# VH-VL binders against o60147, part 268

Target 1, 175 residues: o60147
Amino acid sequence: MLEKNKYLYIFRHIQTNQVLLSQGNVLKKTALFQLPYPLQKPVAPNGMRPAKLRKDHWVPLLKVEFPNESMFQSVFMQLLNYRKYRSVQPLTSDLLKLPIPVRRRKIMRQEVPNTIADLADILNKEKFPENSVRLQLSDKSDSEYADWPPSVQIDSEEIKLSRGFREKTTVDEAR
Short names: E, the ipSAE of ESMFold2; O, the ipSAE of OpenDDE; V2, 0.75 times the mean of E and O plus 0.25 times the DockQ between their complexes.

## First folded at step 13 (VH-VL)

Design oa86 (framework fv_lerdelimumab)
Fold by ESMFold2-Fast, scan of step 13:
Structure oa86 (fold): chain C 175 residues (1-175), chain A 121 residues (1-121), chain B 109 residues (1-109)
Amino acid sequence: as target 1 above (175 residues)
Amino acid sequence: EVQLVESGGGVVQPGRSLRLSCAASGFTFSSYGMHWVRQAPGKGLEWVAVISWDGSNKYYADSVKGRFTISRDNSKNTLYLQMDSLRAEDTAVYYCAKDEGYSSGWYFDYWGQGTLVTVSS
Amino acid sequence: SSELTQDPAVSVALGQTVRITCQGDSLRSSSASWYQQKPGQAPVLVIYGSNNRPSGIPDRFSGSSSGNTASLTITGAQAEDEADYYCNSRDESGNHLVVFGGGTKLTVL
């Protein structure tokens, strides 16, 4: 099947604030491998279920439209790399004073501002044409987490929660 | 006063397993990502694997993915590398390295002395 | 690694200036760090973040970057500077998290 690969769909978890990146408007179970902290325990023999994608727990954060697939791939790969680097970075001294579960929750809450800042950093370093990249946010105030280059046009309309990134279809779960 | 001391290297036959250890001291081990970097005899440095502060995130070089497992025990300030299905091309000195990440990049501020792994029949 | 290119060898006369270069696309968006390795020893960080020097590293060592190229400069080379030098950066391709240059053997004449 032919698909236009020029959109980056970014989702946030309603409880943990963790972020998932997707090349399509529907999340797939494999996206869960992006998470630095799993939402549930790994599979154990007889009695434990594998991790599941809960469609009601993920909401749109940001949609990015690129002028072509090449620019999309470049930014998408760089953003995934930024997430990998952040997942192994040293902890700040304030985090070390917190119990491990509280520490993880605080780290997870930072994924939204961090992802937005990383996206802006990548776009500032890439010299894309003026107004060639279009951002549509669920909450326009999230754009304040970064300074955007002239290549970026922020859509005046926010993403409607009822419309999200999905038509009325079942969220992918691998199978 | 940061010190990293590797151990567990030796001679091993192809297809066998070996586990390396790295004992850390002089810094808050539990707050840093830790890496393994190797160097084949007479060759350059090759990054092998990294593990996050609590062990929840791990990344591997393509050449070792599926065969090596990085792990840590923060209560013992120790980093491990479990090497399975060893091949002749895995012969190298294995270094334990501490990272000091920053927004502009990554660097390894401290390295262990290295432990030699020889995979030979 | 495959992503960063260094010349395999360079020579410099005692007391003269030498420049070692590292080239790759990842250097356009990520700073280079440099390591000195003497025979039988572990690498030692000499420059990080393109041009920052760790405590204990002589001030004759400096770094610079422009576009896809990073450079390590040793001003007034000394005999003890004879070593292999490696650069590293983050991997923009996503295949590895960290990428190293192939190394440059510096001979002080």
Scores: ipSAE 0.515, ipTM 0.781, lowest interface PAE 1.8, mean pLDDT 84

Design oa87 (framework fv_lerdelimumab)
Fold by ESMFold2-Fast, scan of step 13:
Structure oa87 (fold): chain C 175 residues (1-175), chain A 121 residues (1-121), chain B 109 residues (1-109)
Amino acid sequence: as target 1 above (175 residues)
Amino acid sequence: EVQLVESGGGVVQPGRSLRLSCAASGFTFSSYGMHWVRQAPGKGLEWVAVISWDGSNKYYADSVKGRFTISRDNSKNTLYLQMDSLRAEDTAVYYCAKDEGYSSGWYFDYWGQGTLVTVSS
Amino acid sequence: SSELTQDPAVSVALGQTVRITCQGDSLRSSSASWYQQKPGQAPVLVIYGSNNRPSGIPDRFSGSSSGNTASLTITGAQAEDEADYYCNSRDNSGNHLVVFGGGTKLTVL
């Protein structure tokens, strides 16, 4: 369905603040391969199997609506690659002062502001038409992690927080 | 001074395996992502693989995915590349490289001398 | 293929200015870095973050970028600058995290 390919759904973990990207409003367990710090150890010896997905531990962070599939694909792929780059970047000096478990928790906590900043960076570098990208957040204050280009329209209505995979909104009907 | 010293290269038949090592010194090895970059004789540079500071994340070039495994031992300041199912096109000098940067772009500030892997028979 | 495009060879007269170019869509969102490689040696970083020079690299080396193109400029080329030059950047479109240019062989006449 064309409309599914125009939406990017971003979820956050309720305990760790880790982020998952999805093309639909339901998370698939393969999305766990995006995590730099897996929530559970891999079950296969080769480490290529994802941990079990606990749907009740993930809530919507934001929803992005693009005018067409081409724009969606471009931004989605770039955002996935930004996540990969961040996962292998050098540690900053402030993190080196922390014990490894505390260090990992701090890195995980930064995934929300980092993902929002990376999304804004991508949209600022792409020349999209004015008001062509609609952004709807669960918490509007999260938009303050970045400066948004004229191509972005931030929805005045927030996504209602929900447990698990299903996105529940009181404002936006399916288009 | 920062030093990266590769070892383990040699001549090997197609289909066989080889393990490369890179001994690092002069910097906090456990704080940096580490890369393998290769260069076929008379050809250009080709990125092969990267591993994060703690080994939790690993990424590979499509040409080696499923055959090569990158790993590290931070207690020994050593980076490894396990190369399985070797092919003639894997013949190259393999460099260990330390990365720096992210948001503005990636760069390799230090490189090892390289170790030659020849897949032939 | 997300490989960066470089001309395979360029020549410059001793003491003159040469510009080596690198082109690719990844350069629209990521800065280029440049490496010098002499025969039988490992690459050496000469420019990073588009226009920053590491300690020990002569000031005749400089970088610039615009759109999908990055350039390495050597003003007043010296004989010892004869080498292969490679650019690299992040790849935001595929499974490769890092892409290199094909390399440019600089001959100093």
Scores: ipSAE 0.677, ipTM 0.844, lowest interface PAE 0.8, mean pLDDT 85

Design oa88 (framework fv_lerdelimumab; at its last look DockQ between E and O 0.36; V2 from the best seeds 0.51)
Fold by OpenDDE, look of step 14:
Structure oa88 (fold): chain C 175 residues (1-175), chain A 121 residues (1-121), chain B 109 residues (1-109)
Amino acid sequence: as target 1 above (175 residues)
Amino acid sequence: EVQLVESGGGVVQPGRSLRLSCAASGFTFSSYGMHWVRQAPGKGLEWVAVISWDGSNKYYADSVKGRFTISRDNSKNTLYLQMDSLRAEDTAVYYCAKDEGYSSGWYFDYWGQGTLVTVSS
Amino acid sequence: SSELTQDPAVSVALGQTVRITCQGDSLRSSSASWYQQKPGQAPVLVIYGSNNRPSGIPDRFSGSSSGNTASLTITGAQAEDEADYYCNSRDSYGNHLVVFGGGTKLTVL
């Protein structure tokens, strides 16, 4: 139980690319509160906060192991802060030129790289000890979205989670 | 010159509703988030709510969540705060504030003069 | 929500330097802004982004940050600087987006 408290998992929605943060490898229902629409519960493809957590709709994006729970909590809260801030900022002119459905899709697609960039920025600011934070990515190419500080050790091992938070199988790896 | 002018304040009984307005001028209203901040008499500043530039996102302080609704009409350059189920502790000067920010923070570069809301039986 | 703490009151002699400090976890992730409020008036932004001054703010006002703290410094305090000063920052908690310090009443002696 204690070991779970120092692990940050970031999940992405398989359709919308929305991002949820999790303490531990299992998403809780309360994680849905991270999504931006507090009063609406639309369906995931067209909405931002589904009524129910469909575990099979979320896949791990990355895993971060911190030295302790305190560091985890700090980074976790900061990530939420960054996300909230972006949510209230105006859209760029380029985005505004797009039809609403296209715009929405593009914005949602940006959540993954933005979150990764945020994480890197936060870790850069925290100035944790060298190689004290272990980062595992489901897609190693995602690490290119940010410059990582010396505190971060990128693990060559892949996350062993798939949809529904089960262990990755050979079939899942082929996808 | 940027101007923010609040209105709609007054004396109201507990449980009643009140709607505040903030008329904005001197800047492209539709390009900025807007905030409500209140200050109880003799007390400090308390953030109340924020609305994104297009009104698509809204956030509230816990103290007002479920009771207050922030909205805006960009065609009228006006920010609103619908206050329902008012309580005595909601008594305060209510300020509208213009959002300004950057990647590592944000701030309120302009404030209105505020409008007083008094909730009293 | 996160809290920002300030000393409720500080004093400075005319022409001297005073530092008002704000402390809180939110300051680890976001830069502080500072507001001056005089009696019966709306707050006025005096420092943003740790150490940026808006147009019209005297250069005697400066900001700094370290860890979970932010500070507003007035170098060469003037009589007109007597006011309440509030810090604020983004808030990481789900229930709030913005948090203000409790305010510091600055008296110029």
Scores: ipSAE 0.314, ipTM 0.771, lowest interface PAE 1.1, mean pLDDT 88
Fold by ESMFold2-Fast, scan of step 13:
Structure oa88 (fold): chain C 175 residues (1-175), chain A 121 residues (1-121), chain B 109 residues (1-109)
Amino acid sequence: as target 1 above (175 residues)
Amino acid sequence: EVQLVESGGGVVQPGRSLRLSCAASGFTFSSYGMHWVRQAPGKGLEWVAVISWDGSNKYYADSVKGRFTISRDNSKNTLYLQMDSLRAEDTAVYYCAKDEGYSSGWYFDYWGQGTLVTVSS
Amino acid sequence: SSELTQDPAVSVALGQTVRITCQGDSLRSSSASWYQQKPGQAPVLVIYGSNNRPSGIPDRFSGSSSGNTASLTITGAQAEDEADYYCNSRDSYGNHLVVFGGGTKLTVL
């Protein structure tokens, strides 16, 4: 049966502050393709750097409930495209003064405020009905990164994940 | 003066490979994403590929995915497009283009003169 | 899905006003930019972000947008304005990051 999805989950990486978008409350390895800077490490003794998904390293940032699947798909696709556009945009002059590793860490740390701002921008342009979109934030203060349209209702509720999400399981793939 | 100069175009048989170069000057090349845009003879503009400032992120048009590879060498201020498995429909003038500004919308403020690639038997 | 549509040709008399139109769903969420291309030459940016003009572009060029439509207006067309005009926007709904319109050939009579 086809799954009807009206929910968008956004997760934050506890070490890098990078974000991942998910169409459900479970992160899949394919979500790692969203990252501008991959979470790969050198594998000694060989030089291979396999991608790994550590579910315990990701915490919920926010959850959005849409009135229907069509609205969800529109916002989800636009938000993914925003992430791609941001990844290829020019660097600001303050970043050029920094060594490359420090520069990348600073860029990664900006993903949370940038993603929240992009979500709000999309929602402001879509002109959805008043109070039709429910936004749940793990940290309510993160709502301050943007001005929200009348279509958005901000709730302070625990974001519930599937039982298996927090298990110490590693999904990895070597290529 | 900002200048982008493409090279590497020519006549090539179907199934073969060709590598295009774009030499950039007059701006901080390592700070900008760079694009390839092509135009078939008598036709419109078609976006081909983009690469981020450090080369960590690359995106391609569906028509060239798996065949073309975009790359850059910031030490030489040079952008590249490796074109493999060329087809007749890849025949076009290839432009490299610099983009500018996220907040103002997506636009290409500078374009090279273009280099013609003709794929024919 | 995320295509931009332009009429293939339009004509204007010297000194008169012409509007070139670009239509597509991506324009609901992203701004259009406009390029002028003369035969054998690279495109030149004439309008960006719906209605911003780069330095060196004459003030007779202006842009506007509403809904899924963007327009380039040339007020008091000159002979040197005869060219192909292309719009582009972010591909907010498709697989491509950038989408171009098919182009409009402007003839100045």
Scores: ipSAE 0.721, ipTM 0.845, lowest interface PAE 0.7, mean pLDDT 84
Fold by ESMFold2, look of step 14:
Structure oa88 (fold): chain C 175 residues (1-175), chain A 121 residues (1-121), chain B 109 residues (1-109)
Amino acid sequence: as target 1 above (175 residues)
Amino acid sequence: EVQLVESGGGVVQPGRSLRLSCAASGFTFSSYGMHWVRQAPGKGLEWVAVISWDGSNKYYADSVKGRFTISRDNSKNTLYLQMDSLRAEDTAVYYCAKDEGYSSGWYFDYWGQGTLVTVSS
Amino acid sequence: SSELTQDPAVSVALGQTVRITCQGDSLRSSSASWYQQKPGQAPVLVIYGSNNRPSGIPDRFSGSSSGNTASLTITGAQAEDEADYYCNSRDSYGNHLVVFGGGTKLTVL
């Protein structure tokens, strides 16, 4: 009945660069509730919540290993809330100068760096033991979006994406 | 300069509906997240709901989920709260509030004068 | 859901210094804002980001935070400072996003 290690999985959308947070290494359809609700128009703008989860459009961004369930749940809830806080913050003047479709695309492109920065901010404020939290990225340069606390050990090995015949097969791809 | 003016309050029976409006002026309404906050008579402040700048993100207090709908019309600089299935505990003064934005907390720099909703049989 | 705890009432003699406190787990990761409310009026922001004073608020109002506690300090309290004071924060561990304290009634003697 001992608690085992728990993982936080973060996915990136190949086309929009939006982010989804997951407790499992496979996205559930309920993760789509993290995306903005479609505006009341004949067709929803790109990046709004779709009716169907296309698992082939979501690839690993990073994963975080926590020593127990309690630490995982605390960070997961806070990270979801940070994304909600950002979603209701005022726009900058630079964004207001852009046409709305361009503005939305620019906001979506910020999700990856913003999520990484928010994760680091949460971990810097938590009092976790040194080297107790392991971070693995698909692209190690993404760690440069933030300053990491002593509790975080960044894995030198990247999460491999399948490519050619030498890699694991990816789930459903859109060409 | 910044003004928020609520309207649409009144006395209604339980189970009925009301729609509140908040007319905004003196700032670029379409760039801000907007909130509803209520205060029951003689009680403290209770956050109710928030809506993002374009209306694509909406969040609610548990006490009103499924009964209240926040919305906005940026072409009219107006925030709305549709209140369905009203209950006695919804009796309160309802304020709209502007979030100026702060990276680590809230910054509600302007509030309306409030509109009273009374739910009684 | 997080709760912010405030003492329900505090008194201060005219011209003296008073401190109003706000406590909650979310304050470890959230800054606090403070609102003054006089009877029959809307709240007015007096402190944001735990220690910043908006334009037009007298410099006798100041704020601070440490751990899970935020404080509003009024130095040289004046009769017009008699009001209810609310803190708020983010709901770091719940789903309400915004949490207000229960309020503190300040009486100026």
Scores: ipSAE 0.821, ipTM 0.910, lowest interface PAE 0.6, mean pLDDT 88
ESMFold2 (binder alone), look of step 14: mean pLDDT 89; pTM 0.928

Design oa89 (framework fv_lerdelimumab)
Fold by ESMFold2-Fast, scan of step 13:
Order: C-alpha cells, then structure tokens, then sequence
Structure oa89 (fold): chain C 175 residues (1-175), chain A 121 residues (1-121), chain B 109 residues (1-109)
C-alpha cells in the first residue's frame, strides 16, 4: 500500500457529532484524546480515560489530500490547535441559559461546521498552489460551511457512508 | 469590578507540594476559561495551564505536565493549581488570568496580583 | 515554532514614536496581544487581536501585524509608558496553547 502521509482523514461520531482527525484511514485509540467531551464518565482517582474506540461508531466526514507531507503536517497541527482553543473559549449568552447537558449537546453538534470552517480558514491563510489541495466529502453540502480558497479542489464524487475511507475488506472494518 | 485574587504561595522545599487558589469576582466565572501564568524573578512571562469553563478540558505547558493539576469550583468562583514535585525552577510569581478571544486570537483581559512561590532548601 | 522573539531593550525620547516588534511562526496564523508590566505590578492588556485597544488604553498605543511579525507602536511616548512589554500569541504550530515573547524593556529618555 502506498503510504505518503499526505492525507488527512476526518471522522464524525454517529451519535454525538463529535469529530476526530486521523493521519491514516483507520482510527487509533489515541485519537480519542482529541475529544473535548469524553464519551464516558471520569474514572477517579485517575481522572478521565478515553472511551473504548468503537470504529463502527465513527463515519467518514471528509478526506483531504495535500501536495506533500510538509503541507499536511502544517495544516494538521494547526487544525488540532484550533480545536483545542475552541474547547476553552467563552460561551455565548444563549448557551449560558441552558443546563450543562443541553449546552454540551449543542456544542458537540457544532463540531462538524466548526472543523470545516477551521480547515477552510487555515487553507485561506496558507499560500498553496491553485487546485493543489483535494477535498472529498461524504455530504457535499458540508462544503457550504466555509468559503474555500483557489488552492482547494472539491471532488465531484462523494465518500459513500457505508464504505468508509476504504472498502470493508480488512478485519479492522468487520469489528 | 472584575477582580482575581491569588493566595497559597510561600516557601517550600524541593519535592514538596503547594496548592494555589484564585478567587474571582465581578464576572460570570463559569462562562470563561481560566489560566495560570508564572514569572520567575527578573524573567519573562511563561504560560502554565488552562482549564475550560466547565472544568472538562485542561492543558499544560510541557515543563509542568504530570506535576501540576489545574482545577476549578464554579460554585465558589475559585480556580486552583495543585503543584506537586516542586523544583527550584518553579520559583516564580504565579498569576491567574481570565481568558477572552476566539479561534485566531486568545488574550488575557484581567490578571490577579500574583502570589510568590519560592522553592528552596 | 512556538517561540516569539523580542529585542530585550529599546529606548525612545519623550514625545517621539517607538516600535516594539515580536517575531515568530505562530503569528502567521494567529494574532498578537500586548501587555504592559511595570515593576512590582501585574501585566495589563494594552492591545489585543493585533490592533484593538481595551477601554482605558490611550490612543497613542496601536498594533499591526504582517507575516510572522507583530508590532506595538507608541506614538508620542510619555514617561508613564516606561515598562516591560510582552507579546502573546496562540501556539498554532506547537504543543503549547499560549506562547509569550521574552519581553522588551522600554526606557523613555
């Protein structure tokens, strides 16, 4: 298999709408440390542990192809930092009126639009060549969450939900 | 109107522990992320840790990871920093700071007066 | 890189204009904020989001940024402006969430 480390795979949780970023087409358990809200309750005295990774609970959101590994690493690191900063920022007045569980649900639901907007913002600030970054979405309407720079080419073909980022022929997909 | 008041600093021997507190007033404490920033005598500002508005997210500078724990009690409008395994290089004035800003710009609009922590034998 | 670089010291004559600079790769994707610190006192925010002034900060303070560089400009420096100035940015390229410059001591002659 050709492994170029120039693809960014973005997954969405089917129940919470939370987002995970991956350098490979399969999620690793360590990706769960990206979540602003853990999928399970804290474990005292150690605090929070990541939930068990259920690969069947995560579906493709989008796939980004970069010209090279250097550009991939730059964008990937920036995107992780954008997500971290959002998790600690002040809440809007309307969210403050809501009970904590309702606030968290609404905040989690915004992760998909926010991640797409973050990606577009980063790409708009980078000076990449025209049509050098290829974007493939599971739902093309998600591209409407942002204005894309000339460096981005959106694929006409969508990722089919049931197929993931690769066909279900590996043992990892069967679990 | 906005006030942040640190306490808990003092002289402590290497390897020991200290817990700092920051009492907040004049704003809706449970709506904002809170930070600890330190300054060694005669040196510059160094970011230490942050905690989200609800306490569910915490991040630390590499120099303190595994030794310091940030926490908050929104019912008491109080921020904490538990400092374990203290080293001489942790000697500094510790400030608590209220965060403000979004996405591409993060800044501290209010700071406490600071509390001095001296780690010496 | 996470580091923000500032010159350690700068001088300006009373009433003249001085520019303090902050340089680092994080500034390519994040805005800078600036803090004034006088001896024995806590830092005070003077500029945020590159060129916004908090309420109560004099008009003589302004900010700008381009590429990997941010600048704090004091037009018509006054004696009370003598202080240490620190820049601050989000760390968009490293593991740190926040990074500070090393500080610049401004002397008003």
Amino acid sequence: as target 1 above (175 residues)
Amino acid sequence: EVQLVESGGGVVQPGRSLRLSCAASGFTFSSYGMHWVRQAPGKGLEWVAVISWDGSNKYYADSVKGRFTISRDNSKNTLYLQMDSLRAEDTAVYYCAKDEGYSSGWYFDYWGQGTLVTVSS
Amino acid sequence: SSELTQDPAVSVALGQTVRITCQGDSLRSSSASWYQQKPGQAPVLVIYGSNNRPSGIPDRFSGSSSGNTASLTITGAQAEDEADYYCNSRDSLGNHLVVFGGGTKLTVL
Scores: ipSAE 0.079, ipTM 0.658, lowest interface PAE 3.6, mean pLDDT 83

Design oa9 (framework fv_lerdelimumab)
Fold by ESMFold2-Fast, scan of step 13:
Structure oa9 (fold): chain C 175 residues (1-175), chain A 121 residues (1-121), chain B 109 residues (1-109)
Amino acid sequence: as target 1 above (175 residues)
Amino acid sequence: EVQLVESGGGVVQPGRSLRLSCAASGFTFSNYGMHWVRQAPGKGLEWVAVISWDGSNKYYADSVKGRFTISRDNSKNTLYLQMDSLRAEDTAVYYCAKDEGYSSGWYFDYWGQGTLVTVSS
Amino acid sequence: SSELTQDPAVSVALGQTVRITCQGDSLRSSSASWYQQKPGQAPVLVIYGSNNRPSGIPDRFSGSSSGNTASLTITGAQAEDEADYYCNSRDSSGNHLVVFGGGTKLTVL
């Protein structure tokens, strides 16, 4: 039947390693509000509106399949809250020792391991049924950033979508 | 010695604007996130806004979102809160607070003395 | 999705032990910090991350947590401990980053 928002799509930036969360397999402009360091200058005079999204700069990091929409919404909301919290959390002493440009690059690079760790933390606390959550990664070694609960099954097949999570459609195949 | 000194409070009419400042000293201001926390007369503490160490990230309580703007000038070790479209319920002592981390959370290790904002007709 | 709940007032006799509690679902996954506020003064951090004391805070102050409840314990209460006490934690509801308890007024008899 009609199953909305059963999948969580996570993207990473090819240059900065920054992460974006999406309810659908295509990124929307509003996802840029998640970024701790803007990639482009804001369009609005007050700096509140994100600049345009460059879809070719974002590749799949991982895809999470939940058994129902309720579980998806719970985890998705918690991940968004973790990301807000991390973007303004106090810096660790190792980061404080670095010059500002190097510090920024390290913080951005850490978004991948941090997002994976946060996802695992949420799933460990939620006590979902055994093997009820399916995780598929673009690089399976990224699963090593966390310890996963019994509720998680990691897919042996890696994501091979070259441009986001979109499957080739009749329109896309037209080129 | 760490010090946070707020200024800019006063009496203003509803619908007007006011800008608060917080002068920081005794620590490397540019390394830490800064917060505004308010307290209405006889009431408890209410978190208002946060700004990250370099000013790139800002978040607000729902009660002030769209009306208040937090900013900082790291070259002057100063935190700001621009308050627009003030309402009677914004009447409070406004505290500047420095954050610090601990494992799974953060806390406010230093607070300013506060500055009183009174919104009345 | 729960705010932090504190009893509005508590009393303790001089030299006795008092426990101030803070309750909320957020405390199941995040630590609480505690602040002391005396009349006309700014809040002062007294406990962070379970049972850590900042420099200058007497060792009679301690913290603990269990389930959805965090506690501030003052062993051998002194007259100068009379104040309002606030807990705070990370907000898991998505509406705010930080949430404070309503505060507890401690009276030392």
Scores: ipSAE 0.685, ipTM 0.836, lowest interface PAE 0.7, mean pLDDT 85

Design oa90 (framework fv_lerdelimumab)
Fold by ESMFold2-Fast, scan of step 13:
Structure oa90 (fold): chain C 175 residues (1-175), chain A 121 residues (1-121), chain B 109 residues (1-109)
Amino acid sequence: as target 1 above (175 residues)
Amino acid sequence: EVQLVESGGGVVQPGRSLRLSCAASGFTFSSYGMHWVRQAPGKGLEWVAVISWDGSNKYYADSVKGRFTISRDNSKNTLYLQMDSLRAEDTAVYYCAKDEGYSSGWYFDYWGQGTLVTVSS
Amino acid sequence: SSELTQDPAVSVALGQTVRITCQGDSLRSSSASWYQQKPGQAPVLVIYGSNNRPSGIPDRFSGSSSGNTASLTITGAQAEDEADYYCNSRDSTGNHLVVFGGGTKLTVL
């Protein structure tokens, strides 16, 4: 009885709007390697604090349910490749006019619309069966960043997360 | 006038290291991604590595991954390629190239003259 | 893995039209750019974004694309056009963000 993953979760950072992809409803520290811009500031010259995943800083952006693991893997890998490309792609003229700190913040803020557009682009290229892919968005208006193929059915049901995303309460549970 | 000038090439034995430099002028260096592209004698162009405008992201061709390191110093308008564990098949003219975007495309609008690296015993 | 293919050589008579082709799956979703390289020299961009010419490139150079194929056309070839021509595009696999064609040697007779 092997568990086969057919769900893609995408999370948004509440302060920077940067995006993380996950193969399940649990966000792991290794996902931080996806980020084009570090969340940690240098502590010492030539040094950085090790990256720390603060689950309370991430909220679900969307969840995609695929009919099988093969389709999930194909889309997930292609989306990672799109993110790699975007992290080194030439900047638009609008971005080039901005001071460096403002430019970086604007690039980070664009990760949400860009990731949604890339997901839609991949799904439009793949010839999946009609209504076979279920897309669930935390904010339904985010679906407007792209035109979706007939294979996609948009669902308005709430995205449920694992315990790992809950904020630390005033009740100090065992460390 | 945009100029890219490579240096640091030469003859080196297999297994040794070499560091290439590319001095840029005539454009806002810190705003553009930079690439290394190589060409073996009598062969075609092969993409080697890229570094983003601020140095935060770097990617490499599979043939050099783990051996080569791309870096930049935006205060000096200089691009670098640290080449470790060199092999005979790394023998090539190495070009520094500036990227530019158009729509969904990616192209190199300016190239340096190249610097020859010969890996031989 | 995913590669762009070009014929290794093509010939054209002085003043005639020649078409150099570049083929690969990455061209279905990304535009091609073309570079001219003469012996002992660095490549020079002649066409970008499938059919745009940089300043200083003669208007006899043009580009086109359809499906998985991109073409560089030289209308009224001149002796100075004798060179190697390379296409490039975004690598759709993501392993090598940029991919080049193998090059086409153009001989002007």
Scores: ipSAE 0.634, ipTM 0.801, lowest interface PAE 0.9, mean pLDDT 84

